# VH-VL binders against Cell division protein ZapD (zapD), part 8

Target 1, 262 residues: Cell division protein ZapD (zapD), of Nitrosomonas europaea (q82wr3)
Amino acid sequence: MLYSSNAILLTVICYELPLSERIRMLLRLEDLFDKIDFFSARDTSFEHHAVLVALFEILDVTSRSDLKSDLLQELDKQRTMLEGLRSNPEVSEKALDHILQDIRAAFRGLLDIPGRIGGHLRDDEWLMSVKQRMSIPGAACEFDLPAYHYWLNLAPEIRREDLKDWITPFTPIRSGINIVLNMLRNSGKNCCYTAVQGLFQQAGSEHQAHLLRLHISSEFPCVPEISANKYALNIRFVPWRSDHKTEVYEEDIPFELTFCSL

## First folded at step 26 (VH-VL)

Design T2 (from Q3 with heavy chain L103I)
Fold by OpenDDE, last read:
Structure T2 (fold): chain C 262 residues (1-262), chain A 122 residues (1-122), chain B 113 residues (1-113)
Amino acid sequence: as target 1 above (262 residues)
Amino acid sequence: EVQLVQSGAEVKKPGESLRISCKGSGYSFTKYAMHWVRQATGQGLEWMGRIYPGDSDTRFDEKFKNRVTITADKSTSTAYMELSSLRSEDTAVYYCARVEGPIRGFYGMDVWGQGTTVTVSS
Amino acid sequence: EIVLTQSPATLSLSPGERATLSCKSSQSVLYSSDNKNYLTWYQQKPGQAPRLLIYWASTRESGVPSRFSGSGSGTDFTFTISSLEAEDAATYYCQQYYSTPLTFGQGTKVEIK
């Protein structure tokens, strides 16, 4: 029995904890757009169906929010802040100009969006009929949606064209989200800590953060449970697939922690 | 482990040129600016300039503008500082130090090289 | 260029005492855009490279003991060691990174009796 020594590739896993609903929403949208990118590049009807599911979820997530206004405001804030730092010796002028250009582009794109985000999909009666059926578990089958079934059986190239038409109007939103999240993720200093016997606690005012980023080596078969409030940060590492017991991973775990803010 | 390792001590004559290297390891070399700071014996710290290896953006103290060249090689994660037309006053320990950037961060020089002793004598 | 003036030049204290160091800048190092003071404090021991202790005037670098602190804004800054230890004997420098060129103070030498 040739024990194939599966060299377990050690990777660093990044855990992100949003500390506001606003940031949580942005992260969710980012994830949905990532899924759209992944599945839209594929050819199967199942994958293209997944794109529509993600698009419909975007509609739902954005339906109750002033995302457009929020993004515009945040982009403007970031622009103003960055422009104010132009003379700082630590700022790369080239990098600054590039990010400012991106911000301007995203800002303009957002302004050009007519009406509500996703209006182009909402105005499509057929798509909305599909969305309605998809809200029912298992209801997106052939006999429920014959026209959709027809579409799913079209050539992948044709479907991709339609998907492109449906996805493209979200480009400014995606760009805005990416810019904001990148600014957020790069706002804090990464620090190294050790969780003693699987526990870490930090007191401090640094909890004005909007996002916590935790980097942990996959070498440790544990998952971080993070609790953050205004007064303290508590991280408890729990064993992977441990039985329902409130068990803590009883080893010292090195990790990196970043407090991010906009 | 994050570290900056500088080249060895140099003895030079007036009028000659100096080239010091600083190799970074354990971090993303392109994400950090590399600063050069010198310190004469018994004196304070003097900033010379910095480079972002990622885009080669450089800044210098005007005092050194005509004599100093700062470069970086991303492939080897090494920054270089060249100082021409050396004078006795250039005798000092030269340090490289990193600062996180290039758009956000700027938490000061958090990692330093061990220093390179440079002696300029006739 | 921005000139940083530190005081006192030398500070001789006993273990357990509080050390207070001053750094005054010729102009403000506060950016209104991000509301941060671009001032750092370094510790340098003989024969060693400087060590970052404080950045943004008051934020302690990771791994730096809690007895070290920085305060101030604009042009007036203070570095404090709440309770001196023997190992704290060093020269301390303030540094501004508000504008080019970056500049350092002349340093304060802390001696432990």
Scores: ipSAE 0.875, ipTM 0.958, lowest interface PAE 0.5, mean pLDDT 93
Fold by OpenDDE, last read:
Structure T2 (fold): chain C 262 residues (1-262), chain A 122 residues (1-122), chain B 113 residues (1-113)
Amino acid sequence: as target 1 above (262 residues)
Amino acid sequence: EVQLVQSGAEVKKPGESLRISCKGSGYSFTKYAMHWVRQATGQGLEWMGRIYPGDSDTRFDEKFKNRVTITADKSTSTAYMELSSLRSEDTAVYYCARVEGPIRGFYGMDVWGQGTTVTVSS
Amino acid sequence: EIVLTQSPATLSLSPGERATLSCKSSQSVLYSSDNKNYLTWYQQKPGQAPRLLIYWASTRESGVPSRFSGSGSGTDFTFTISSLEAEDAATYYCQQYYSTPLTFGQGTKVEIK
């Protein structure tokens, strides 16, 4: 009996905690764009429906914020900072030039967006009718949206062309977000710590962070609860599927922590 | 565990060339610059140069510019330092050390190799 | 090149005492673009490679005891060991990575009496 030792592939789970609404928004948008990329590459009507759902969510998220202005400002700030570091011996000139080019491209793309983000979708009456119906739970059925049902039954190639047309205008936004988040994620030093009996506390001035990143091995059936304020960082590891809200994972847990800032 | 492992001790004659290897493990090799620093017996630390394995960007101290070559092999996560036209004054312990980069970070040389003793004697 | 001058050359102290080391730079190692001082402190024990203790002039490396600290900005920097332990006997180097070439101070030897 060859006991196929199903080597449970231990994975490292990354937890990112935004410490501002601005960064929270960027992370949400990143997630939506990742979903769009994943589902748009596939062929089923369910997957393409998921793309539209994500696009509509992007519209909702961006409607409440001045994302364009914020991205432009941040990109300019990063450009200025990076240009100032050009003479530093630790900076790769090639890498610097590359990222500066990306920033410039994203910046220009953002400037070229006419009016509000997602205007091309908002101006599409059919898409907006679909969006309106989708706001009602379960209301995207055949009898609710016959035209949409027709679209979902078209060949995958045809649907992908439409999706491409709807997704492409968001490219500058996505690029801007990616650049900013990459800069953010690469701004801090990754440090190794141990939570003693599931608890970790750190006092210090490093609380000017915009993003916390934790890396934890999946071998530990626990979830981190993070509380960060100006004075202290507290991490409590809670057992997975614990029935008691006050229960702490009573084991030593190694983890990596990064304080990220723009 | 993050480690830098250097090649073994070298004994050379004046005029010969030296090649030292430094293998990184336990981290993303392309994300960190590899620096080379030497130290003569009883003396201070002297920076020679660095390379980013990701894009092969290199910088050198002008003192060594005409004699030193730094390369990296991404496939083996190994950096190399070659020093030509060896002199007795090149007798030292040579270290490799990593620095996080290439655009942001720069938290100093946080991991060092064990050092390679090089003796140049006629 | 930037010249780093450390003082004193040798420091002999007893366990529990405070050690204060100075590192002066011939020019500022502060980048205004990111407001960081590109100065590090290393500890080197005989027969061993240097160990990073402080980066950006005042940030402790992970795993470094709290008794080690760095301060200063621009051209004047201080490294402090609040309470010396026997294991702290070593040579301490400051290093700048503001401009090429990277340079080290001549080192301060800390001896424990």
Scores: ipSAE 0.875, ipTM 0.957, lowest interface PAE 0.5, mean pLDDT 93
Fold by ESMFold2, last read:
Structure T2 (fold): chain C 262 residues (1-262), chain A 122 residues (1-122), chain B 113 residues (1-113)
Amino acid sequence: as target 1 above (262 residues)
Amino acid sequence: EVQLVQSGAEVKKPGESLRISCKGSGYSFTKYAMHWVRQATGQGLEWMGRIYPGDSDTRFDEKFKNRVTITADKSTSTAYMELSSLRSEDTAVYYCARVEGPIRGFYGMDVWGQGTTVTVSS
Amino acid sequence: EIVLTQSPATLSLSPGERATLSCKSSQSVLYSSDNKNYLTWYQQKPGQAPRLLIYWASTRESGVPSRFSGSGSGTDFTFTISSLEAEDAATYYCQQYYSTPLTFGQGTKVEIK
């Protein structure tokens, strides 16, 4: 019982393994946007610098020209599938109508983006000059970028107005990513397993899955090393601070596993 | 450990009302529909209805129109089924059972309550 | 409403034999949008609640022995116990969750000789 409400106050850690490059990209973008939300709400120039670093990383990750079309296609596929299930007695029509409204809004917002994702940043000559200097280790110091140093010395609320202008145009992309990842994470059945002496193998793997989610109690000082192919799923639990890559945490370890697909 | 615990056996007279509780534990109560299924002695299974406690979305078999009420209390993780104007034909074991939803899931009734025996006689 | 007709009504077999149960639906229970048959199999022993064995016609529930399997699509479904064990004596029900009201087959009683 990993979720017992008794006197045990341990946390449960979730590990996610993307099984396709599309999902890997979406998870990376989600992580970057989460950091942007956290740091932009803070007040220090250090934290606002971290927002710009994350924004520039988003530009690098989204340099592919097909992300907008990929999200549009996936949102439409999800909408079509959900509409086809509307009459199913297990579907809540209230919940269905809400997700369909969210999909429609994100779809419209994506269609309205002119050109490539992040064009509003790429067209900002000052921001691009800052980005270029940041690619050099240690090159963002005050003597290298005096205008940026000036900006960092403005009041936090003034900086936040600029940050909001730079972040807000990503809203349709963020909405699309959140819908797709939420559909994905809420798919699949959670199953309980025990790794025998830190090892687990399952034949006939779910080769159509797009994401694996693994839950384990923090009481076990180990991390999962997951390998999946068409023949088998293999999980090795290794000590979290391993001095050897071949070392296995040799204990019976209860965990939960979910195969997620769109 | 996932568990559904139902209220105890009842003996009723025709015309009375029945109210059975089903308390869920060990899982996210609002992620699952709660279904009600009954079974007369020596007979098959009969679905009565279901509710999603999270949004109160509810469905019933029309044959119970005006007699059945299905509700849920999220704060106590408890679902309720009421059946009014009881008849001898309502003598059965009543089960609650969960199904994952409300948008994705739908893996069948994977956990059942222990059943509540209800006898309706004069 | 969708009627599920199970056959045979009773099946008497010896341990180790293959049990084959049929469930025929009065209409298709396949949703083309997700390509799933909304058909479930349950086992019920006397005095107990039903136990989920198979969902989506062919997917085995966690903890269910591999000797249990389901197959079929649309209207014709089959449930198989590959090598019958004494503990498998029970009544088996198919159930559709394609449309309201949810309905069960009348059951197939499996007896061990």
Scores: ipSAE 0.780, ipTM 0.911, lowest interface PAE 0.8, mean pLDDT 90

Design T4 (from Q3 with heavy chain V99L)
Fold by OpenDDE, fold request of step 27:
Structure T4 (fold): chain C 262 residues (1-262), chain A 122 residues (1-122), chain B 113 residues (1-113)
Amino acid sequence: as target 1 above (262 residues)
Amino acid sequence: EVQLVQSGAEVKKPGESLRISCKGSGYSFTKYAMHWVRQATGQGLEWMGRIYPGDSDTRFDEKFKNRVTITADKSTSTAYMELSSLRSEDTAVYYCARLEGPLRGFYGMDVWGQGTTVTVSS
Amino acid sequence: EIVLTQSPATLSLSPGERATLSCKSSQSVLYSSDNKNYLTWYQQKPGQAPRLLIYWASTRESGVPSRFSGSGSGTDFTFTISSLEAEDAATYYCQQYYSTPLTFGQGTKVEIK
């Protein structure tokens, strides 16, 4: 039995730390949309259920926020900034035109959303009944939701059509979020550092970052604990599955760090 | 490690064409513009042009616009600078340098090649 | 094109002394859209490629010693070495990337006595 040495493919893990509730929300929504894309492409009832769960979570995340207005404002800000840089020799005209088109499209799409984000789902009494039951752990069983059980037993193609109808109205929101997050992620300079004996400290930057990105090789069985405030950034690398909260991974760890801002 | 490696020294005659290569490694080649800068002996730095390998967006100094061609091969992470109708005044060390872009991150030319010495003599 | 004028042409100082270099641009290199000065400072030692020290007029490149700093806005910029070391002997160039073509100053040669 040739023990295929599972060459543990060393990967680089990216850790993103939002430094505001606004950015945190966007990242959460991005994750939910990614899940929707992943599960909607599959055929099982479990996977389609996961899509619905994600949609309901989107409703919850967006229910208390002025996400639409916020995205519109941010997109406009980015557009204005980018347009102002058109004459800059370091700006690619092609890239600029492309992103401006995307921004315009997203902006228009957002404006066309009637009322509240997710209103089309909220207006569906059946979906809301399902959502209500799903909020209770384990309450999405067959006996709790016979109609939903029926839906889950339909052909995948039929379910997918419904899912498409429920997902499509969120397209402008997703586009807006993607644009903003991409701009954010690409806004900072990636720098290489070494955490000495698992510790790294840096004085606060003059610029208020909105997102920290940290890249670490998976070869190091440690997790970064990041504490950032206006005055300083502290990173502690903690051993993977350490039971001791105070334990530091006592090795030199190379990592990349980016301060991102909009 | 991030590095730019340029092709070797060139000796050319007036009227000939020059092609210099610059191979990038250790970074995303398409995310950075590749700039070409030359320096005559004992002189300052002179910018020639740049290319974004990702979309082939190019800009040139008008001084070189009719003689210089900048290209990039993404598959090999290599940028090329061609200079035609060479003159004695084109004798210089030629550098490639990366600069992050294309929409954000314009942090200057942070990585440079080792330089390529070009001599144009009759 | 934007012309960058550096001064002095040559600066001869002793180790430990402060070096102050000036770079004046014929036009503002400040973009109002992002409020950034598109000016960089490079160090070039004989036989070597330039090395980026400062970007955005005042931001120090990673790995660059703290003794190097940049300041200024618009058309007037200053590069400072707080305490000169022997290894700092080089020619320093300012460069603008505000508009095409990109241009460099003529350079200031720093000599260590």
Scores: ipSAE 0.868, ipTM 0.947, lowest interface PAE 0.5, mean pLDDT 93
Fold by ESMFold2, fold request of step 27:
Structure T4 (fold): chain C 262 residues (1-262), chain A 122 residues (1-122), chain B 113 residues (1-113)
Amino acid sequence: as target 1 above (262 residues)
Amino acid sequence: EVQLVQSGAEVKKPGESLRISCKGSGYSFTKYAMHWVRQATGQGLEWMGRIYPGDSDTRFDEKFKNRVTITADKSTSTAYMELSSLRSEDTAVYYCARLEGPLRGFYGMDVWGQGTTVTVSS
Amino acid sequence: EIVLTQSPATLSLSPGERATLSCKSSQSVLYSSDNKNYLTWYQQKPGQAPRLLIYWASTRESGVPSRFSGSGSGTDFTFTISSLEAEDAATYYCQQYYSTPLTFGQGTKVEIK
């Protein structure tokens, strides 16, 4: 009477390649905040431990002192561009008013952050002691951190109240990142192509894109390797699992490609 | 594969109303404006209006403001254009066409319906 | 409203010749905030819907042959077919989407001799 499902669902996989360090940082932060949202909504101490791991990774990624300034500058740039297009008949006035309100709120929230991003965590001596131990393989065990072990044994609802307090001060940063990445992802024209025998080359102008987005069906067991120079964009599709050398996945592969820019 | 499929040809009498449907497929219906453009026999193209199905933001050429109604049904990915108080000069081919927006894109009308021929005669 | 004036009204040329079409706008269609001219070119063959060829005055739509190009800024725009082919016989329209109402030029009919 044992029933098992081995059905494979075919999906479309999106690969995003940041073309600047600035966009790379924003994508990394987005990923970490998504994990925080997912695991904080769960109930186990294992999942809430994962929230703290992600929060501490955010501190490491944001150790640079200029993220707040970079977001403020980009938000103002986007606001100015959008306001200059207000009379354009293709702009939805409803969408414009909404995004401008969101930009204003994020901008003000960023200005109101006291000191460095994540200062509320860095000033918490207990959390920093947990962070220090997490950097050592296996060092976050019960006997190394009795107070942390106690916290992990609290009811999930109690832990979630603490997590909310630790996560909420990042809201202006998250809002700014979401606005910038949404504008970026919606900026490019999506085009359909076929890679011939796993290879695709697009002849050459300088690419001014900040992000490439590539969509491919999961039925093709390969992944894109993308490189660009001033003469060409090159995409090589390789088997998703490699042995001691990489080789081309030699089939004709339909895919979609979008060049995105702020 | 992106398609816009319009309802079929119509013959109308003056004073009646016209309603044309335009069903989109193969794309995110709410990311694009749906425009309506008409062309009388032997004449140029005339823009009538557009809607963003996602937020219902709508614009019309002023000459049609009180006669034209443009709507969209997201659940069926279908846009509609209704023109009331028809006159003989409304005889034309009516097109729907999409244009990417509502805040970024704006690459022109890249996909058009096949056209709906409307004849208004007494 | 913005009036687009195309010239010539009709252009009759042989295969392989260069076609040059003009579109003049009664006011600028350039938005300074994004530095784009909101001017498109469409091709329309009898019994068919228009086909987008060029947007933002000079950017070729995907799948459009490289013999088609556009240039110009502000109020003066040019559309060029570098080497005419028989399939290019059609009427060509410029269209602005800078302000309401959107308007089209009256068209230039290109005929192959």
Scores: ipSAE 0.708, ipTM 0.875, lowest interface PAE 1.1, mean pLDDT 89
Fold by ESMFold2, fold request of step 27:
Structure T4 (fold): chain C 262 residues (1-262), chain A 122 residues (1-122), chain B 113 residues (1-113)
Amino acid sequence: as target 1 above (262 residues)
Amino acid sequence: EVQLVQSGAEVKKPGESLRISCKGSGYSFTKYAMHWVRQATGQGLEWMGRIYPGDSDTRFDEKFKNRVTITADKSTSTAYMELSSLRSEDTAVYYCARLEGPLRGFYGMDVWGQGTTVTVSS
Amino acid sequence: EIVLTQSPATLSLSPGERATLSCKSSQSVLYSSDNKNYLTWYQQKPGQAPRLLIYWASTRESGVPSRFSGSGSGTDFTFTISSLEAEDAATYYCQQYYSTPLTFGQGTKVEIK
C-alpha cells in the first residue's frame, strides 16, 4: 500500500540559518561537542580518533574568538532580562529559578577558566604533536606516530579516562552555549506557511533576528535557500541534488518558520 | 490544527464543586500555559488563574483563594480547573486558553476553548 | 490590581468609518527589561470565545486583517479599526498581563448602523 508505506517513513527536518557570525560559531561548536559525546561513548579506536579530530577543530574554531567574553556578556544580558520579568504573571517562577541557577553556574565556571579556552590541550606537547601530524594528508599512520598508535590500541575504557580529562575542562563553555542556544531557539513565534510552487516571500520591517528555524517534511525532496534582510524574506525550495542555480522544486510546500532573537 | 476542547455544560447546586477539563491537541502542550477565564451573562471577562503543565507552576486570582484548584496531566495533554463551594454568582461560561511561555513568548491568549456553560441554581 | 478603563462603552458607526477605542491602565504595563507593553486586544462576537487581535499593545496577531491596529505605551492605549466592515460588529476588550491578577477592561461594544 503506497499511502501506508509513505506514512511510516516520513520525518520532519529542521534547517537553522544563523544570521550573525556569533550564532554561526555557537552552532558549529554545538555540533562538534555533540559529536564528541557520541563518539567518546563508543569503543573503537576509529571512533576515539574522531573525538580527537573534533577536539582539535574546537581549538581551531576558538583560536581567534572572544568566545569566553562573548558568552559572559550574553549570559549576563539574559540574566538581567529574566530578572526584570520575575514579577510577570506569564513567567513560570519554577522555570525562572532553574534557568537563573544554570546561568549562575555557567557564569562562574567561565570566570574560573584559567587563561584561554583549550589551554589544557595546547599545553599538552604530545597532543599538539598529534594535532600537527594530522594536518598532513595521510601522515597519521602507525609508523608516523607510534606512541599514538599505542594509545589507540589500549582498552576503550582506558582511552575514555584520557578523553574525559581532555573534554571536561570545556564544560563551562558547553553549558554557556547550551543556555544561549536554548534561549534563542525558544524565542520567536512559530508560524505555518505554504510555499507556492516552491517560492515564498514575506515583507517585514523588523530585522533583529539572530537565527531562522525552518521545519519541512522529508516527503519533499528539496532544501530551502533563504535570503533575509531588513526589507524582505525570500525562500526558494530547490531539488536537493540540483546543480542549477535557477532550478526550483515547483510544488506547493507546507513549512514552519520561526524568527529567533536573543 | 491547534484545538482546545472543553468538557460539556453543567448544572450545579450551591455548595457543590465544579471540575472542567480542557484537552489540547496539535501543539506542544508543555510550551504553553493554560489559562482559565470566565464570563457571566452580559458581563466582561474575568481571569481565574493559569498553570504551566511542564513544571506545574501556577498562579491565580486571590479572589478565588481556597476555592480554585488548577491542575494538568501532560501525559493526556489535559488541564483541569476545579471550583468548590459554588454560589449563584459562579454561573458563567468558563473558557480555557493557551499562552506561550514559560520564559519566552508571551504573545497573548491565541487559542481558546469553546467554553463550558455552568449554571448554579437552587 | 490593575484597573483597565475602556471608552467609549458603545460605539455606533457606519461601514467605512474609522473606529477608535481607548484603554487606560491604572498603572504602567511596560517592562523596561524587554521594552514591551503587556497589553492585548481581543474581539468577542456573541456566543463565541474571544479572538486575539493585538499583543504587546501594537503587534498584530497572524491572520488578523491590517485594518486593525493598536498603539500607545505605559498607561494609555488606543485600538483602531481604520475602515469598519459589517463583520467587525463585536465587543472589544483590552487585557493586561503585566501583573496578577490578569485583568480585562469592561469592553467597548462596536455596532454597525
Scores: ipSAE 0.710, ipTM 0.878, lowest interface PAE 1.1, mean pLDDT 89

